# Designs tried in a protein design chat: VHH binders against UPF0758 protein CT0611. Part 2

Target 1, 126 residues: UPF0758 protein CT0611, of Chlorobaculum tepidum (q8kes1)
Amino acid sequence: MNLKVKGARDVFEYMKGRIPDETKEHLFVLFLSTKNQILRHETITIGTLTASLIHPREIFKAAIRESAHSIILVHNHPSGDVQPSNADKQVTSILKKAGDLLQIELLDHVIVGNNDWFSFRDHALL

## First folded at step 6 (VHH)

Design g2 (from e55 with S28P Y106H)
Fold by ESMFold2, look of step 7:
Structure g2 (fold): chain B 126 residues (1-126), chain A 117 residues (1-117)
Amino acid sequence: as target 1 above (126 residues)
Amino acid sequence: QLQLVESGGGLVQAGGSLRLSCTASGSPYAMGWFRQGPGKEREFVASITGSGGSTYYADSVKGRFTISRDNAKNTLYLQMNSLKSEDTAVYYCAARDYGYETFYDHWGKGTRVTVSS
């Protein structure tokens, strides 16, 4: 499947029906082609997001294996409040730095709720 | 080319309120306020998307400033309450189009806000 994402709304729509248990936080990574086509996605964590659970080497090993040009982070807030937490910002910062070094861009981090989303890119955080 | 025109700046005493406006000549996807104080770098203040309705605020203004948007008038607002002297700056309206290939590339000329003790 070669779904092309133009922006964060497309990421939100892609994730509909793809979060196994919306009562729990999930963090996903999307691996993108040079044309912003979703190559695949992968679950990174389930449960409350914390920076100590994120291992850039494993995420970017997968990105290299997929021949990804860029990545997008996605996670859900079961509460429906899509405002980023401090942990969300910390995770984003870590993976942005790793991506800059490896030249595999972290293009966005999208937080999804029931019928809305928050994009780090849209709000100048990326 | 998208045109952004700010208004509503002026002199106000600390603790006071002021409302800034920014009229857009089109319908940008996201808009925001940035500011530049004397001798400082331009900094983010607040942003709002048109579709989806999300907002975000810099920590220094959270709880005191409210961003809003009237899509029918293509006008962005910043309600500034409990103003402090450190809020003194030129305030810039900025906008971006939808999509990952865009940036905040449209800017107004700014409106000056001075907060006096």
Scores: ipSAE 0.724, ipTM 0.857, lowest interface PAE 0.8, mean pLDDT 90
Fold by ESMFold2 at other seeds, look of step 7:
Structure g2 (fold): chain B 126 residues (1-126), chain A 117 residues (1-117)
Amino acid sequence: as target 1 above (126 residues)
Amino acid sequence: QLQLVESGGGLVQAGGSLRLSCTASGSPYAMGWFRQGPGKEREFVASITGSGGSTYYADSVKGRFTISRDNAKNTLYLQMNSLKSEDTAVYYCAARDYGYETFYDHWGKGTRVTVSS
């Protein structure tokens, strides 16, 4: 029942129909098994993303509870411009560092628009 | 195995332009340019995906460099305008396959760019 992801396109497809209000910016985390199956996802923030809204303790507490092997960040840009902002990069850096310490890899950060996406992993940002 | 061959490097005056090319022996999912300046670590310059054509640029080159890709010719380009002495480096073409179990693990031998002050 769990969707397996190979890469960022699969993450984009998974998020279709799962963003409650596409006119608002949402940040999600996906918790993955050792087989890259999405165990579940969780909404982290709604509204304009800033680094001060991110609580690594709560994200990784949930990841540990789920026995996640790795995590993926996903968020949407309602404008459709999928280029990462400075806030997107800051959030990614914080969670990358926390994941490295806990050995729960931040595998990717995928920004989704209307018909396209941007992957930090595809562009060597992760 | 995938082969990447860079060309187009050379000596250029500050403020000038140069175009780099990279011919691939196949059609990788994503390609990019990296560079290594004198006494520095290799750093990211720009990247482009084959599907959808999304691009990304390092802040130091944004607005001056343009990455593009001709999938029919399996060729990656880097148009470098308004060159500065800090752009002096060996420029490497790199590629990766689709998927989280891959990384940028295909590399060319590099082409040298020297920007004279």
Scores: ipSAE 0.725, ipTM 0.862, lowest interface PAE 0.8, mean pLDDT 91

## First folded at step 7 (VHH; from g2 with S51D G52R)

Design j5
Fold by ESMFold2, look of step 8:
Structure j5 (fold): chain B 126 residues (1-126), chain A 117 residues (1-117)
Amino acid sequence: as target 1 above (126 residues)
Amino acid sequence: QLQLVESGGGLVQAGGSLRLSCTASGSPYAMGWFRQGPGKEREFVASITGDRGSTYYADSVKGRFTISRDNAKNTLYLQMNSLKSEDTAVYYCAARDYGYETFYDHWGKGTRVTVSS
C-alpha cells in the first residue's frame, strides 16, 4: 500500500529513515499518483545543491516513466536549519516552470533537518 | 467560515515601529501577512505555521519585521521595526488550511500603514 500524502507533515514522516547519510545534503523527488500516493522516490543529487546540477529533462523523464501525476521535492540540510537557501528557491522555480509546461505539477518542496521541516507550499513560495 | 480582522495600522515616521494584529475566528494551519502598495500587485511579507512555528520572511523585510502567533488567542502579529517609505501599503492577514488541496484563500479586509519620510 502506497502512503497517501495530504501535506508537508506526511512528506516529512515518509522521509524518516530514508535518507542514507544525514551528514550529506541530498535532493530527492517523490513521484505521486492522481490520489497523492507516493509511487516511489529517487535521489537526484548528493552534495551542495546548485541550480546548475538540476536537469529538468531527466527528472520529468523519470516522472513520465513512473506515470506520475505530480512530484514533490525533498531536500535535507545537515545543519538542521531548514530555511531555504537561494539555490533551493532557484531549483524550485526551474522545476515549477518545467512541471507547468508538462502538466506534471510540483506540489511542494520540503526541506528536512533535525526533526523539523520547512514547506515551500505552506509559505506561499509554491 | 473563517473570519480574519486586522488592526494596528496607521501613520508612522520613517525609522519608526508599528505592531499589526489579526484576530482569527478559528485556528487555521498557517497564517501570513501580505501587502499591496499603491499601484502595485499584492506581495508576500511573512508567514508562520501553527504546528511547529515555521516562519518565512520576504527579503525586503527580513531582520526588520517579526511574525508571531498566539494560538491560544487565535491572533497573528507582525512587529514592524525600522520602517521605510517603501513599506507603505495596505497589509492583509491571510490564512490557509493544511494540505496540498488548500490555498491562502481566507483574507482580511486589510489595515493601512503609511510611512512618511
Scores: ipSAE 0.793, ipTM 0.904, lowest interface PAE 0.7, mean pLDDT 91
Fold by ESMFold2, fold request of step 9:
Structure j5 (fold): chain B 126 residues (1-126), chain A 117 residues (1-117)
Amino acid sequence: as target 1 above (126 residues)
Amino acid sequence: QLQLVESGGGLVQAGGSLRLSCTASGSPYAMGWFRQGPGKEREFVASITGDRGSTYYADSVKGRFTISRDNAKNTLYLQMNSLKSEDTAVYYCAARDYGYETFYDHWGKGTRVTVSS
């Protein structure tokens, strides 16, 4: 959908009903236009998140194909605890660096649980 | 314009406790504490969002410091326990508005905390 986002609450609301199996950890990327519209989202991994499973080439190849101005990472914690793990921080750091080089900004990383979320941007982590 | 006024700083012995307050002239979306030690760069300490109360703590203070806010009084608190000499710094209250077009750009003047051995 062509939904315009302002901040992390809008991202959380967009992801409602879009996580196929909430008992498993999913990592998504959202590709945004210059007008902060969600162009589409893409599933990056399913299962335990580790930095070694993240390939910036594949994410930014997709971002370039979409003509994305910026990206947002989203993943769920099946436990409902939305505090970021060390792996979450590592993944965020890697993709932030790659995005800065390519001038496709990582605007946020939003972790979702059961009716709750955590935003890296809200907490000065991005 | 949003105004932030910190209070509660002072001299405290290592192992002691101190509570900082920050009164805001409005109701910002998120607030936080940053600190700057002697000769060091300003660093993040803790943050909290408005009605949801989402929190995050720097690793160096996790388990020892507790951030909270009273939205009715527009007041932010930092309860600091088990203080160490490394916690000596000027502590700044900061705030941001909602959205990706914003950042922490509202700052108080700071309150000094000195932890003595």
Scores: ipSAE 0.770, ipTM 0.897, lowest interface PAE 0.8, mean pLDDT 91
Fold by ESMFold2 at other seeds, fold request of step 9:
Structure j5 (fold): chain B 126 residues (1-126), chain A 117 residues (1-117)
Amino acid sequence: as target 1 above (126 residues)
Amino acid sequence: QLQLVESGGGLVQAGGSLRLSCTASGSPYAMGWFRQGPGKEREFVASITGDRGSTYYADSVKGRFTISRDNAKNTLYLQMNSLKSEDTAVYYCAARDYGYETFYDHWGKGTRVTVSS
């Protein structure tokens, strides 16, 4: 059975216990069905996030193979400060543009920390 | 229908301060301020969630503006300090409900802020 998400809190709850080494920054992508069910998630990078490490062709190749309707980005800040960095915003912008072109929406980017989260969607960044 | 009513706009000289208020007829999940300057597109200013008080500010106002909300009064505030001429705009209160099926689609009619040099 696949977990349905309504909003960013559900994404945060889904990621509990699914980040192997929380002392390292991980970036994940969640692939969603038309009913906002999480089909699966995939680790994109481990370590400091930079825009140069993100290759839209590989992310969207996976999304197309999964028949995803939309995607969600999730990453953790080991510091616990969930405010987005400039790199976080750059990565989000790149993937939003690619998703708009391919009509596979980037629905949210959720940053998780010390029992807290930040949602790009909640703050009109998506 | 959720109703949002802004107040507190006016004429203020550069370097001055102004506080905007927005009263909501209910308790929306998230609220924010957007603005539209003369001849410009509407732009995001700041937002805050009601559940955890998560905030975000546009780079152009960070450090000068402070967003807050009083959930008991269903009221959103924007404290605007060190005002500049480029802050001249109609300021709109906006709100959204929780979830990916929603948007910032509840809007006030705006309150005008004019910053003179």
Scores: ipSAE 0.780, ipTM 0.901, lowest interface PAE 0.7, mean pLDDT 91
Fold by ESMFold2, fold request of step 9:
Parts: structure tokens; sequence; C-alpha cells
Structure j5 (fold): chain B 126 residues (1-126), chain A 117 residues (1-117)
């Protein structure tokens, strides 16, 4: 049964136990149905996030294959500090623009740390 | 209907300080401050969530402004220090409920801040 997501807290809860090595930075994408159910997630990168490592066409190819209505980005900060970096903001901007053109909305970018999270959507960044 | 009432605006000399308050008639999930300067579009200033106190600041105010929230009093604050002429604007309190189907769609009427050199 697919978990329905209402907001960023649910995304944080979904990611518990799903980050293989919390000492490493991971970026994930969650593919969502029209009912905001998580269809699946996919690891995009492992290691220090830079905008040059993000390939929108590969992410949205996967989103189209999944018949996703929308996507959510999730990113862990091993330090536990969940404030977005410049790279986090750049990646979000790129994928937001691509999603708008393809009408596969980027609903949120959630940064997770030590029992804490930051949501771009909660803070009007999306 | 959630009501948001700002107060604390006024005329302040550059380099001075001012504290804005916003009293809410309920307990929204997240609250924030936006501002609209003369001839400009409304822009984000700062926001805070009620559950964990997550905060975010626009680069233009980071280090000078502090957002805080007293959930017992349903009151949002913005402490503005080291004010600049560029901070002259009408400041709006805004709020949203939890979830991706909601937005910052509750707004106060605003309070005017004028920073003189």
Amino acid sequence: as target 1 above (126 residues)
Amino acid sequence: QLQLVESGGGLVQAGGSLRLSCTASGSPYAMGWFRQGPGKEREFVASITGDRGSTYYADSVKGRFTISRDNAKNTLYLQMNSLKSEDTAVYYCAARDYGYETFYDHWGKGTRVTVSS
C-alpha cells in the first residue's frame, strides 16, 4: 500500500530508515500519484551535491515512466544542519523550472538531518 | 476565518531598530513576514513553523532580522536591527496551514515601516 503524503512531515517520516549511509549526502526523488501517494523513490546522487551532477532529463524520464503526477526532492545533511545550501537552492530552481514546463510539479524539497527537517514549500521557496 | 493583525511599524532612522508584532486569531502551521517596497513586488522576508520552529530568512535581511513566535499568545515577531533605507516597505504578516494543498493565503493588512537616512 502506497503511503499518502500530506506535507513535509510525512516525507521526513517516510525517509526514516531509507537512507543507506547517513554519513554520506544523498539526494532522492519521490514520484507521486495524483492522490499524493508515493509510487517509489530513486537515489539521484550520493556525495556532495552540485548542480552539475543533476540531469533533469533523466529525472523526468523516470517520472514519465512512473506516470508520476508530481515529484518531491529529499536530501540529507550528515551534519544535521538542515538549512539549504546554495547548491540545494540551485538544484531546486533547475528542477522546478523543468517540472513547470513538463507539468510534473516539484511540490517540495525536504532536507533531513538529525530528527529535524527543512521544507522549501513551508518557507515559500516553492 | 483566521485573522492576522500587524503592529509596530513607524518611522525609524537608518541604523535603528524596530520590532513588528502580528497577533493571530488561531494557531496556523507556519507564519511569515513579506514586504512590499515602493514600486516593487511583494517579497519574502522570513518565516517560521509552529511545530519545530524551523526558520528561513531572505539573504537581504539575514543577520539583521530575527523572526520568532510565541505559540501561547499566537503572536509572531520580527526584530529588525541595523535598518537600511532599502527596508522601507509595508510589512505583511502571512500564514499557511499544513500540507501541499495549502498556501500562504492568510494575510494581514500590513504595517508601514519607513527608514530615513
Scores: ipSAE 0.790, ipTM 0.903, lowest interface PAE 0.7, mean pLDDT 91
Fold by ESMFold2 at other seeds, fold request of step 9:
Structure j5 (fold): chain B 126 residues (1-126), chain A 117 residues (1-117)
Amino acid sequence: as target 1 above (126 residues)
Amino acid sequence: QLQLVESGGGLVQAGGSLRLSCTASGSPYAMGWFRQGPGKEREFVASITGDRGSTYYADSVKGRFTISRDNAKNTLYLQMNSLKSEDTAVYYCAARDYGYETFYDHWGKGTRVTVSS
Protein backbone atom coordinates (compact mmCIF):
# COMPACT_ATOMS: atom_id res chain seq x y z
CA MET B 1 0.00 0.00 0.00
CA ASN B 2 1.27 3.40 -0.95
CA LEU B 3 1.98 5.51 2.12
CA LYS B 4 0.33 8.92 2.06
CA VAL B 5 2.46 11.58 3.77
CA LYS B 6 0.94 14.56 5.52
CA GLY B 7 4.13 15.98 6.97
CA ALA B 8 7.67 15.32 8.09
CA ARG B 9 6.82 12.79 10.82
CA ASP B 10 5.32 10.50 8.18
CA VAL B 11 8.53 10.78 6.14
CA PHE B 12 10.60 9.88 9.20
CA GLU B 13 8.40 6.86 9.88
CA TYR B 14 8.66 5.72 6.26
CA MET B 15 12.46 5.76 6.38
CA LYS B 16 12.69 3.52 9.48
CA GLY B 17 14.49 0.34 8.42
CA ARG B 18 15.18 1.62 4.91
CA ILE B 19 18.71 2.97 5.42
CA PRO B 20 21.08 0.07 4.66
CA ASP B 21 24.24 1.24 6.46
CA GLU B 22 23.33 3.85 9.06
CA THR B 23 27.02 4.56 9.74
CA LYS B 24 27.22 6.33 6.37
CA GLU B 25 25.34 9.37 5.14
CA HIS B 26 22.68 8.60 2.54
CA LEU B 27 20.67 11.03 0.47
CA PHE B 28 17.33 9.80 -0.87
CA VAL B 29 14.62 11.33 -2.96
CA LEU B 30 10.95 10.41 -2.56
CA PHE B 31 8.70 10.85 -5.59
CA LEU B 32 5.14 11.84 -4.69
CA SER B 33 1.80 11.69 -6.49
CA THR B 34 -0.78 14.50 -6.57
CA LYS B 35 -2.30 12.85 -3.48
CA ASN B 36 1.03 12.93 -1.57
CA GLN B 37 1.45 9.17 -1.91
CA ILE B 38 5.02 7.91 -2.08
CA LEU B 39 5.45 6.41 -5.55
CA ARG B 40 8.95 5.21 -4.75
CA HIS B 41 12.25 6.37 -3.32
CA GLU B 42 15.70 6.36 -4.84
CA THR B 43 19.18 6.56 -3.33
CA ILE B 44 21.06 9.57 -4.75
CA THR B 45 24.39 9.44 -2.88
CA ILE B 46 26.18 7.45 -0.20
CA GLY B 47 28.97 9.10 1.79
CA THR B 48 29.71 12.63 2.90
CA LEU B 49 27.30 14.97 1.17
CA THR B 50 28.72 17.70 -1.07
CA ALA B 51 26.85 19.94 -3.49
CA SER B 52 29.10 18.80 -6.36
CA LEU B 53 27.65 15.27 -6.14
CA ILE B 54 24.10 16.47 -6.80
CA HIS B 55 22.86 16.50 -10.39
CA PRO B 56 19.40 18.11 -10.63
CA ARG B 57 18.98 16.91 -14.22
CA GLU B 58 19.15 13.25 -13.13
CA ILE B 59 16.84 13.72 -10.15
CA PHE B 60 14.18 15.55 -12.15
CA LYS B 61 14.58 13.19 -15.13
CA ALA B 62 13.57 10.41 -12.73
CA ALA B 63 10.77 12.54 -11.30
CA ILE B 64 9.36 13.13 -14.81
CA ARG B 65 9.57 9.40 -15.63
CA GLU B 66 7.64 8.60 -12.45
CA SER B 67 5.04 11.28 -13.24
CA ALA B 68 5.82 12.76 -9.83
CA HIS B 69 3.92 15.84 -8.75
CA SER B 70 6.47 16.72 -6.09
CA ILE B 71 9.59 15.40 -4.36
CA ILE B 72 10.99 15.16 -0.83
CA LEU B 73 14.68 14.82 0.08
CA VAL B 74 15.71 12.61 2.99
CA HIS B 75 19.18 12.53 4.49
CA ASN B 76 20.54 10.73 7.56
CA HIS B 77 23.20 11.99 9.95
CA PRO B 78 24.97 9.00 11.53
CA SER B 79 25.94 11.17 14.51
CA GLY B 80 22.28 11.56 15.47
CA ASP B 81 22.57 15.35 15.32
CA VAL B 82 19.88 16.34 12.84
CA GLN B 83 20.77 20.04 12.45
CA PRO B 84 21.42 20.83 8.80
CA SER B 85 24.99 21.39 7.62
CA ASN B 86 25.97 24.04 5.07
CA ALA B 87 26.18 21.28 2.47
CA ASP B 88 22.66 20.16 3.32
CA LYS B 89 21.41 23.73 2.86
CA GLN B 90 23.28 24.16 -0.43
CA VAL B 91 21.90 20.91 -1.88
CA THR B 92 18.41 21.93 -0.81
CA SER B 93 18.73 25.37 -2.41
CA ILE B 94 19.93 23.93 -5.73
CA LEU B 95 17.09 21.42 -5.93
CA LYS B 96 14.47 23.95 -4.84
CA LYS B 97 15.49 26.26 -7.69
CA ALA B 98 15.40 23.43 -10.23
CA GLY B 99 12.03 22.22 -8.95
CA ASP B 100 10.54 25.72 -9.09
CA LEU B 101 11.64 26.06 -12.70
CA LEU B 102 10.25 22.65 -13.67
CA GLN B 103 7.12 23.03 -11.51
CA ILE B 104 7.90 19.83 -9.59
CA GLU B 105 7.91 21.18 -6.05
CA LEU B 106 10.49 20.25 -3.43
CA LEU B 107 8.11 19.92 -0.50
CA ASP B 108 10.65 19.21 2.21
CA HIS B 109 14.10 18.04 3.17
CA VAL B 110 13.99 15.76 6.20
CA ILE B 111 17.18 14.93 8.08
CA VAL B 112 16.90 11.78 10.21
CA GLY B 113 19.01 10.60 13.12
CA ASN B 114 18.68 8.59 16.32
CA ASN B 115 14.89 8.66 16.84
CA ASP B 116 14.77 12.29 15.79
CA TRP B 117 14.36 14.41 12.67
CA PHE B 118 14.70 17.94 11.34
CA SER B 119 12.39 19.33 8.66
CA PHE B 120 13.41 22.23 6.44
CA ARG B 121 9.69 22.88 5.82
CA ASP B 122 8.85 23.07 9.56
CA HIS B 123 11.52 25.76 9.99
CA ALA B 124 10.64 27.94 6.99
CA LEU B 125 13.71 26.88 5.02
CA LEU B 126 11.33 25.66 2.29
CA GLN A 1 -9.10 31.17 14.41
CA LEU A 2 -5.65 31.06 16.02
CA GLN A 3 -4.66 34.35 17.66
CA LEU A 4 -1.07 35.35 18.49
CA VAL A 5 -0.25 38.28 20.79
CA GLU A 6 3.32 39.48 21.26
CA SER A 7 4.71 41.40 24.21
CA GLY A 8 8.03 42.40 25.76
CA GLY A 9 9.38 44.80 23.15
CA GLY A 10 10.99 48.09 24.09
CA LEU A 11 14.10 50.25 24.09
CA VAL A 12 17.39 48.60 25.11
CA GLN A 13 21.00 49.70 25.01
CA ALA A 14 23.44 47.73 22.85
CA GLY A 15 24.79 44.74 24.75
CA GLY A 16 21.57 44.48 26.74
CA SER A 17 18.87 41.84 26.90
CA LEU A 18 15.14 41.51 26.28
CA ARG A 19 12.69 38.65 26.53
CA LEU A 20 9.82 38.54 24.06
CA SER A 21 6.64 36.54 24.68
CA CYS A 22 3.85 35.39 22.39
CA THR A 23 0.62 33.92 23.72
CA ALA A 24 -1.37 31.68 21.41
CA SER A 25 -5.10 30.92 21.63
CA GLY A 26 -4.37 27.29 20.70
CA SER A 27 -1.48 24.86 20.32
CA PRO A 28 0.00 25.18 16.81
CA TYR A 29 2.45 22.59 15.52
CA ALA A 30 5.33 25.03 14.96
CA MET A 31 5.98 28.60 16.03
CA GLY A 32 8.65 31.10 15.19
CA TRP A 33 9.89 34.65 15.31
CA PHE A 34 10.37 36.82 12.24
CA ARG A 35 11.50 40.42 12.17
CA GLN A 36 11.41 43.43 9.89
CA GLY A 37 14.04 46.10 10.30
CA PRO A 38 13.84 49.65 8.92
CA GLY A 39 13.70 49.55 5.12
CA LYS A 40 14.21 45.79 5.04
CA GLU A 41 12.14 42.77 4.12
CA ARG A 42 10.78 40.51 6.85
CA GLU A 43 13.33 37.86 7.75
CA PHE A 44 13.37 34.63 9.72
CA VAL A 45 14.84 34.71 13.24
CA ALA A 46 14.12 31.37 14.93
CA SER A 47 11.56 28.56 15.08
CA ILE A 48 10.57 25.67 17.31
CA THR A 49 8.24 22.69 16.90
CA GLY A 50 5.87 21.64 19.65
CA ASP A 51 6.21 17.87 19.29
CA ARG A 52 9.99 17.46 19.76
CA GLY A 53 11.20 20.98 20.46
CA SER A 54 13.21 21.00 17.24
CA THR A 55 14.80 24.45 16.80
CA TYR A 56 16.52 26.44 14.11
CA TYR A 57 18.19 29.86 14.25
CA ALA A 58 19.23 32.37 11.62
CA ASP A 59 23.02 32.73 11.50
CA SER A 60 22.78 36.38 12.60
CA VAL A 61 21.30 35.42 15.99
CA LYS A 62 22.92 32.06 16.80
CA GLY A 63 24.46 32.01 20.26
CA ARG A 64 22.73 35.26 21.27
CA PHE A 65 19.03 34.37 21.01
CA THR A 66 17.21 31.40 22.52
CA ILE A 67 13.75 30.29 21.41
CA SER A 68 11.56 28.21 23.71
CA ARG A 69 7.91 27.37 24.23
CA ASP A 70 5.72 26.38 27.14
CA ASN A 71 3.09 24.10 25.63
CA ALA A 72 1.01 24.09 28.81
CA LYS A 73 0.63 27.88 28.60
CA ASN A 74 0.62 28.07 24.77
CA THR A 75 3.40 30.63 25.04
CA LEU A 76 6.44 31.19 22.83
CA TYR A 77 9.52 33.02 24.11
CA LEU A 78 12.56 34.67 22.59
CA GLN A 79 15.41 35.47 24.98
CA MET A 80 17.58 38.07 23.25
CA ASN A 81 21.04 38.65 24.72
CA SER A 82 24.02 40.71 23.52
CA LEU A 83 21.73 42.91 21.47
CA LYS A 84 23.16 44.89 18.56
CA SER A 85 21.83 47.90 16.69
CA GLU A 86 21.10 45.66 13.69
CA ASP A 87 18.59 43.75 15.86
CA THR A 88 16.31 46.81 15.81
CA ALA A 89 13.07 45.63 14.20
CA VAL A 90 9.42 44.81 14.65
CA TYR A 91 9.37 41.19 15.86
CA TYR A 92 6.47 39.03 14.73
CA CYS A 93 5.28 35.79 16.26
CA ALA A 94 4.16 33.30 13.63
CA ALA A 95 2.74 29.79 13.62
CA ARG A 96 1.86 26.97 11.28
CA ASP A 97 -0.12 23.77 11.44
CA TYR A 98 1.32 20.32 10.74
CA GLY A 99 1.62 19.22 7.14
CA TYR A 100 2.74 20.11 3.66
CA GLU A 101 -0.60 21.79 2.85
CA THR A 102 0.19 24.56 5.38
CA PHE A 103 2.58 27.47 5.85
CA TYR A 104 3.40 30.06 8.48
CA ASP A 105 0.05 31.80 7.92
CA HIS A 106 -0.84 32.82 11.48
CA TRP A 107 0.79 36.09 12.52
CA GLY A 108 0.73 38.47 15.43
CA LYS A 109 0.70 42.26 15.11
CA GLY A 110 4.34 42.48 16.21
CA THR A 111 6.28 44.06 19.07
CA ARG A 112 8.89 46.75 18.47
CA VAL A 113 12.46 46.33 19.66
CA THR A 114 14.83 49.30 19.47
CA VAL A 115 18.50 48.84 20.26
CA SER A 116 20.38 52.10 20.86
CA SER A 117 23.96 52.95 21.46
Scores: ipSAE 0.788, ipTM 0.905, lowest interface PAE 0.7, mean pLDDT 91
Fold by ESMFold2, fold request of step 9:
Structure j5 (fold): chain B 126 residues (1-126), chain A 117 residues (1-117)
Amino acid sequence: as target 1 above (126 residues)
Amino acid sequence: QLQLVESGGGLVQAGGSLRLSCTASGSPYAMGWFRQGPGKEREFVASITGDRGSTYYADSVKGRFTISRDNAKNTLYLQMNSLKSEDTAVYYCAARDYGYETFYDHWGKGTRVTVSS
């Protein structure tokens, strides 16, 4: 599939039906081509998100294997409140720095809830 | 070309309130307020999207400032309550279009806010 994302709404729409258990927190990464086509996505964690569970080495190893030009993080909040937590901001900061060094850009972090989302990029956090 | 014009700045006592406005010549996807204090770098204050009204506030202003947008008037507002001396800055209106190829690239000239003790 060669779905092209223009912005966060497209990411939100892509994730519909792709979260295995919406009652649990998930963190996903999307790997994107140079044309912002989704190559695939991968589940990084399930359960309460903490920065200590994030290993940039493994995420970017996968990104390099996929020949990704850029990545997007997606995280669901079962509560439906899509405002970012401190942990969400910490994870984003770590992966942004790693991506900048490797020149595999973190384009956005999109938090999804029931029928709503929050985009780090829309709010100048990325 | 999108134009942004801020107004409403001025001198106000600590603990007081002030309301900033920003009139846009079009309808950008997202708008926000940034500020630059004396000798400091520009910092984010608050932002709002036009499609869903999604908002975000910097921790330093959360609970004191309220961002809002009147789409019929293409006007962005910042209600600033419980003002502190550290809120003294030039406040800039900024905007961006939808999509990952865009940034906050549209800026007003700013409006000065001075909070006196």
Scores: ipSAE 0.787, ipTM 0.900, lowest interface PAE 0.7, mean pLDDT 91
Fold by ESMFold2 at other seeds, look of step 7:
Structure j5 (fold): chain B 126 residues (1-126), chain A 117 residues (1-117)
Amino acid sequence: as target 1 above (126 residues)
Amino acid sequence: QLQLVESGGGLVQAGGSLRLSCTASGSPYAMGWFRQGPGKEREFVASITGDRGSTYYADSVKGRFTISRDNAKNTLYLQMNSLKSEDTAVYYCAARDYGYETFYDHWGKGTRVTVSS
């Protein structure tokens, strides 16, 4: 299925039913085509998000294997509060820099909770 | 063409309050306030989306500034309380359309806020 995303609402809708255990924090990456179609997603971490657990080489190795043009980060906050933490901002900054160097753009980081979401792109953080 | 017109800037003593307004000629998806202080680059202040009212604030203004939006008047507000000298800047209203093919690329001409000791 070639699901096209226009913006963060579409990302939120795509993730419905795709988070295995909503009581745990998950970080996902979505790999996108040149037409912003979701090629697939991949789970990066499960558990409390910290910058030390993020290895850009593994994420971008997967992006290259998928022939992704761009990527989107998604993670859930089990609390339902979708405001970004300092760790969320640090992870985003690291992956933005890596993506800029490799020319595989990080389009957004979408934090999802209970029927709510926050987009870094909507708020000029990306 | 989307037009953004700021108003409400002026001179205020430290610790005081001021409210900025921005009228839009349409109804953009997201709006925000940016500012440029003396000798500094333009920086983000706060933003709000029109669909759900999702907000975000820069750390330097969190708890002191409140962004809000009146969709019936196509007007964005910034309530600025507990003003400090470092809040002195030209404040710009900005907007973007929905989607990853857009940016904050609609800008007003700015309104000047001066906070004196």
Scores: ipSAE 0.788, ipTM 0.901, lowest interface PAE 0.7, mean pLDDT 92

Design j5
Fold by ESMFold2 at other seeds, fold request of step 9:
Structure j5 (fold): chain B 126 residues (1-126), chain A 117 residues (1-117)
Amino acid sequence: as target 1 above (126 residues)
Amino acid sequence: QLQLVESGGGLVQAGGSLRLSCTASGSPYAMGWFRQGPGKEREFVASITGDRGSTYYADSVKGRFTISRDNAKNTLYLQMNSLKSEDTAVYYCAARDYGYETFYDHWGKGTRVTVSS
């Protein structure tokens, strides 16, 4: 059972079958060890993503409790279009800044769709 | 060592078009175009992955520029339409390897694009 991630493809593979209702937008966080092993994941929101629904304090409280070295955001677009929205970019920016201050790096934000994905890291957005 | 060589820059009138090319000496995971205008910091323009052709464009060029890649020739292209004076810059081809321990650390020498009014 390979819990280690090298890049965004591994994140996409991990999320297969782990989205409870693909007709709804879900945002997840993955907590990673120093060796990029997934410690666990946690559902942050269900429904249309907005920056006002994201609370960095709660995410990083969980990350600290897990002794996470880094985190990865994952969410699905029910439409199947994996291009990031403005809300996706805003949420990413907020959590990147918080992670930089706490030195718990946001390694990537991976948007998943039907057998397709988009990585912020691959495209220099992180 | 991966080598990236840009070509296709030049002088063009506003509203015109140019096509930039970048030949790579290998097959990097992802490639992109960055640019540096006079007195500005280098900024992202567009990127594309080799495995699935995933693309992303900076808002300033979206709808006007098209990035594409020929993996068989290890060549990256940037089709630049509806050029504006703000697009004047040195355009750099860049590449990265797969994985979170990498970044865009392979760079060409750049090709100059000047858009005249």
Scores: ipSAE 0.781, ipTM 0.902, lowest interface PAE 0.7, mean pLDDT 91

## First folded at step 8 (VHH)

Design k1 (from j5 with F103E)
Fold by ESMFold2 at other seeds, look of step 8:
Structure k1 (fold): chain B 126 residues (1-126), chain A 117 residues (1-117)
Amino acid sequence: as target 1 above (126 residues)
Amino acid sequence: QLQLVESGGGLVQAGGSLRLSCTASGSPYAMGWFRQGPGKEREFVASITGDRGSTYYADSVKGRFTISRDNAKNTLYLQMNSLKSEDTAVYYCAARDYGYETEYDHWGKGTRVTVSS
């Protein structure tokens, strides 16, 4: 039974206990159904995020295989400071453009810390 | 229907300060300030959520502007310090409800800020 997400708080709650090593930065993608149910998530990178390490074709190949209607990015900041970096914004922009072309919407990018999160969508960045 | 009314705009000298207010007829999940300068498109300035007070600022205003809200009074504020002529614009209050099915689609009529040399 797949969890339905309404907004960024639900994404934050879903990720609790699902980050293998919270001392390292991880980038995840969540694949969503037409009803905003999480089909599954996948780890994209581990370690300091840079735009040059993001391969949109691999992310969207997986999204197509999952029959995803939309995707959400999730990224943890081990420091607990959930404000987006320039690299976070660049990665988001690249994947937003790719998703628009493929009509698989990037709904949000949620950055998670200890008991805090930041949503790109909540702040008009998406 | 949610109504948003801005106030506090005016004429100020460069380097000066102004405080904008936006009164809301309800308590929306997230609120923000946007602005439109002469001959320019509307741009994001700052936003804040009501749940935990998560904030974000455009690079052009970071360190100079502070967004805050008083949930008891349904009022959003923008403290604007170290004003520059480039900050001259009509400032709009905007709001959105919680969730991915919503957008910033509630807007005030704006308040004019003019920063003189």
Scores: ipSAE 0.774, ipTM 0.898, lowest interface PAE 0.7, mean pLDDT 91
Fold by ESMFold2, look of step 9:
Structure k1 (fold): chain B 126 residues (1-126), chain A 117 residues (1-117)
Amino acid sequence: as target 1 above (126 residues)
Amino acid sequence: QLQLVESGGGLVQAGGSLRLSCTASGSPYAMGWFRQGPGKEREFVASITGDRGSTYYADSVKGRFTISRDNAKNTLYLQMNSLKSEDTAVYYCAARDYGYETEYDHWGKGTRVTVSS
């Protein structure tokens, strides 16, 4: 039974216990069905996030293989500060553009901290 | 269908204040304010979304406008301070029931705000 995601809180709750080393930054992609059910997630990078380390071709190849309708990015900040950095915004922009062309929508980018999260979609940044 | 009814529009002098209200017939996941000025396209003003009431403002209104929501009354507010002539517009209340599957797809009829010089 797949979890249906209505909003960023569901993404935050899904990621609990699924971040291998919470002291390091991780970027994940969640692959979603047409009903916004999480099919699975995949780790994209570990360590300081930079736009130059993002390979949209590999992310969307995985999305196509999963038959994903849409994707969500998730990124943890070990500090607990959930405000997006410039790098976070740059990565989001790149994957938004790629997703629009492929019609595999980037629904949100959720930054997770200790007991808090930031949603690009909820803040009208997507 | 979710019904949204705006009120509080009117004529105000530049530098003045108005408070807009929007009463909803239910409790949508997200609500926001949009506006359409003379000869302009509809533009985003402010939103409040999710369990914690995350807020976002357009740059043009940041620091002057405050969005809030009273869930007990199913009412969205927009406190507009330091009004400028450029704020003259029809202001629309909007809502969406889901965070990801639906754009803002519930709209009020609008309330006119005119800021005189």
Scores: ipSAE 0.121, ipTM 0.482, lowest interface PAE 3.7, mean pLDDT 87

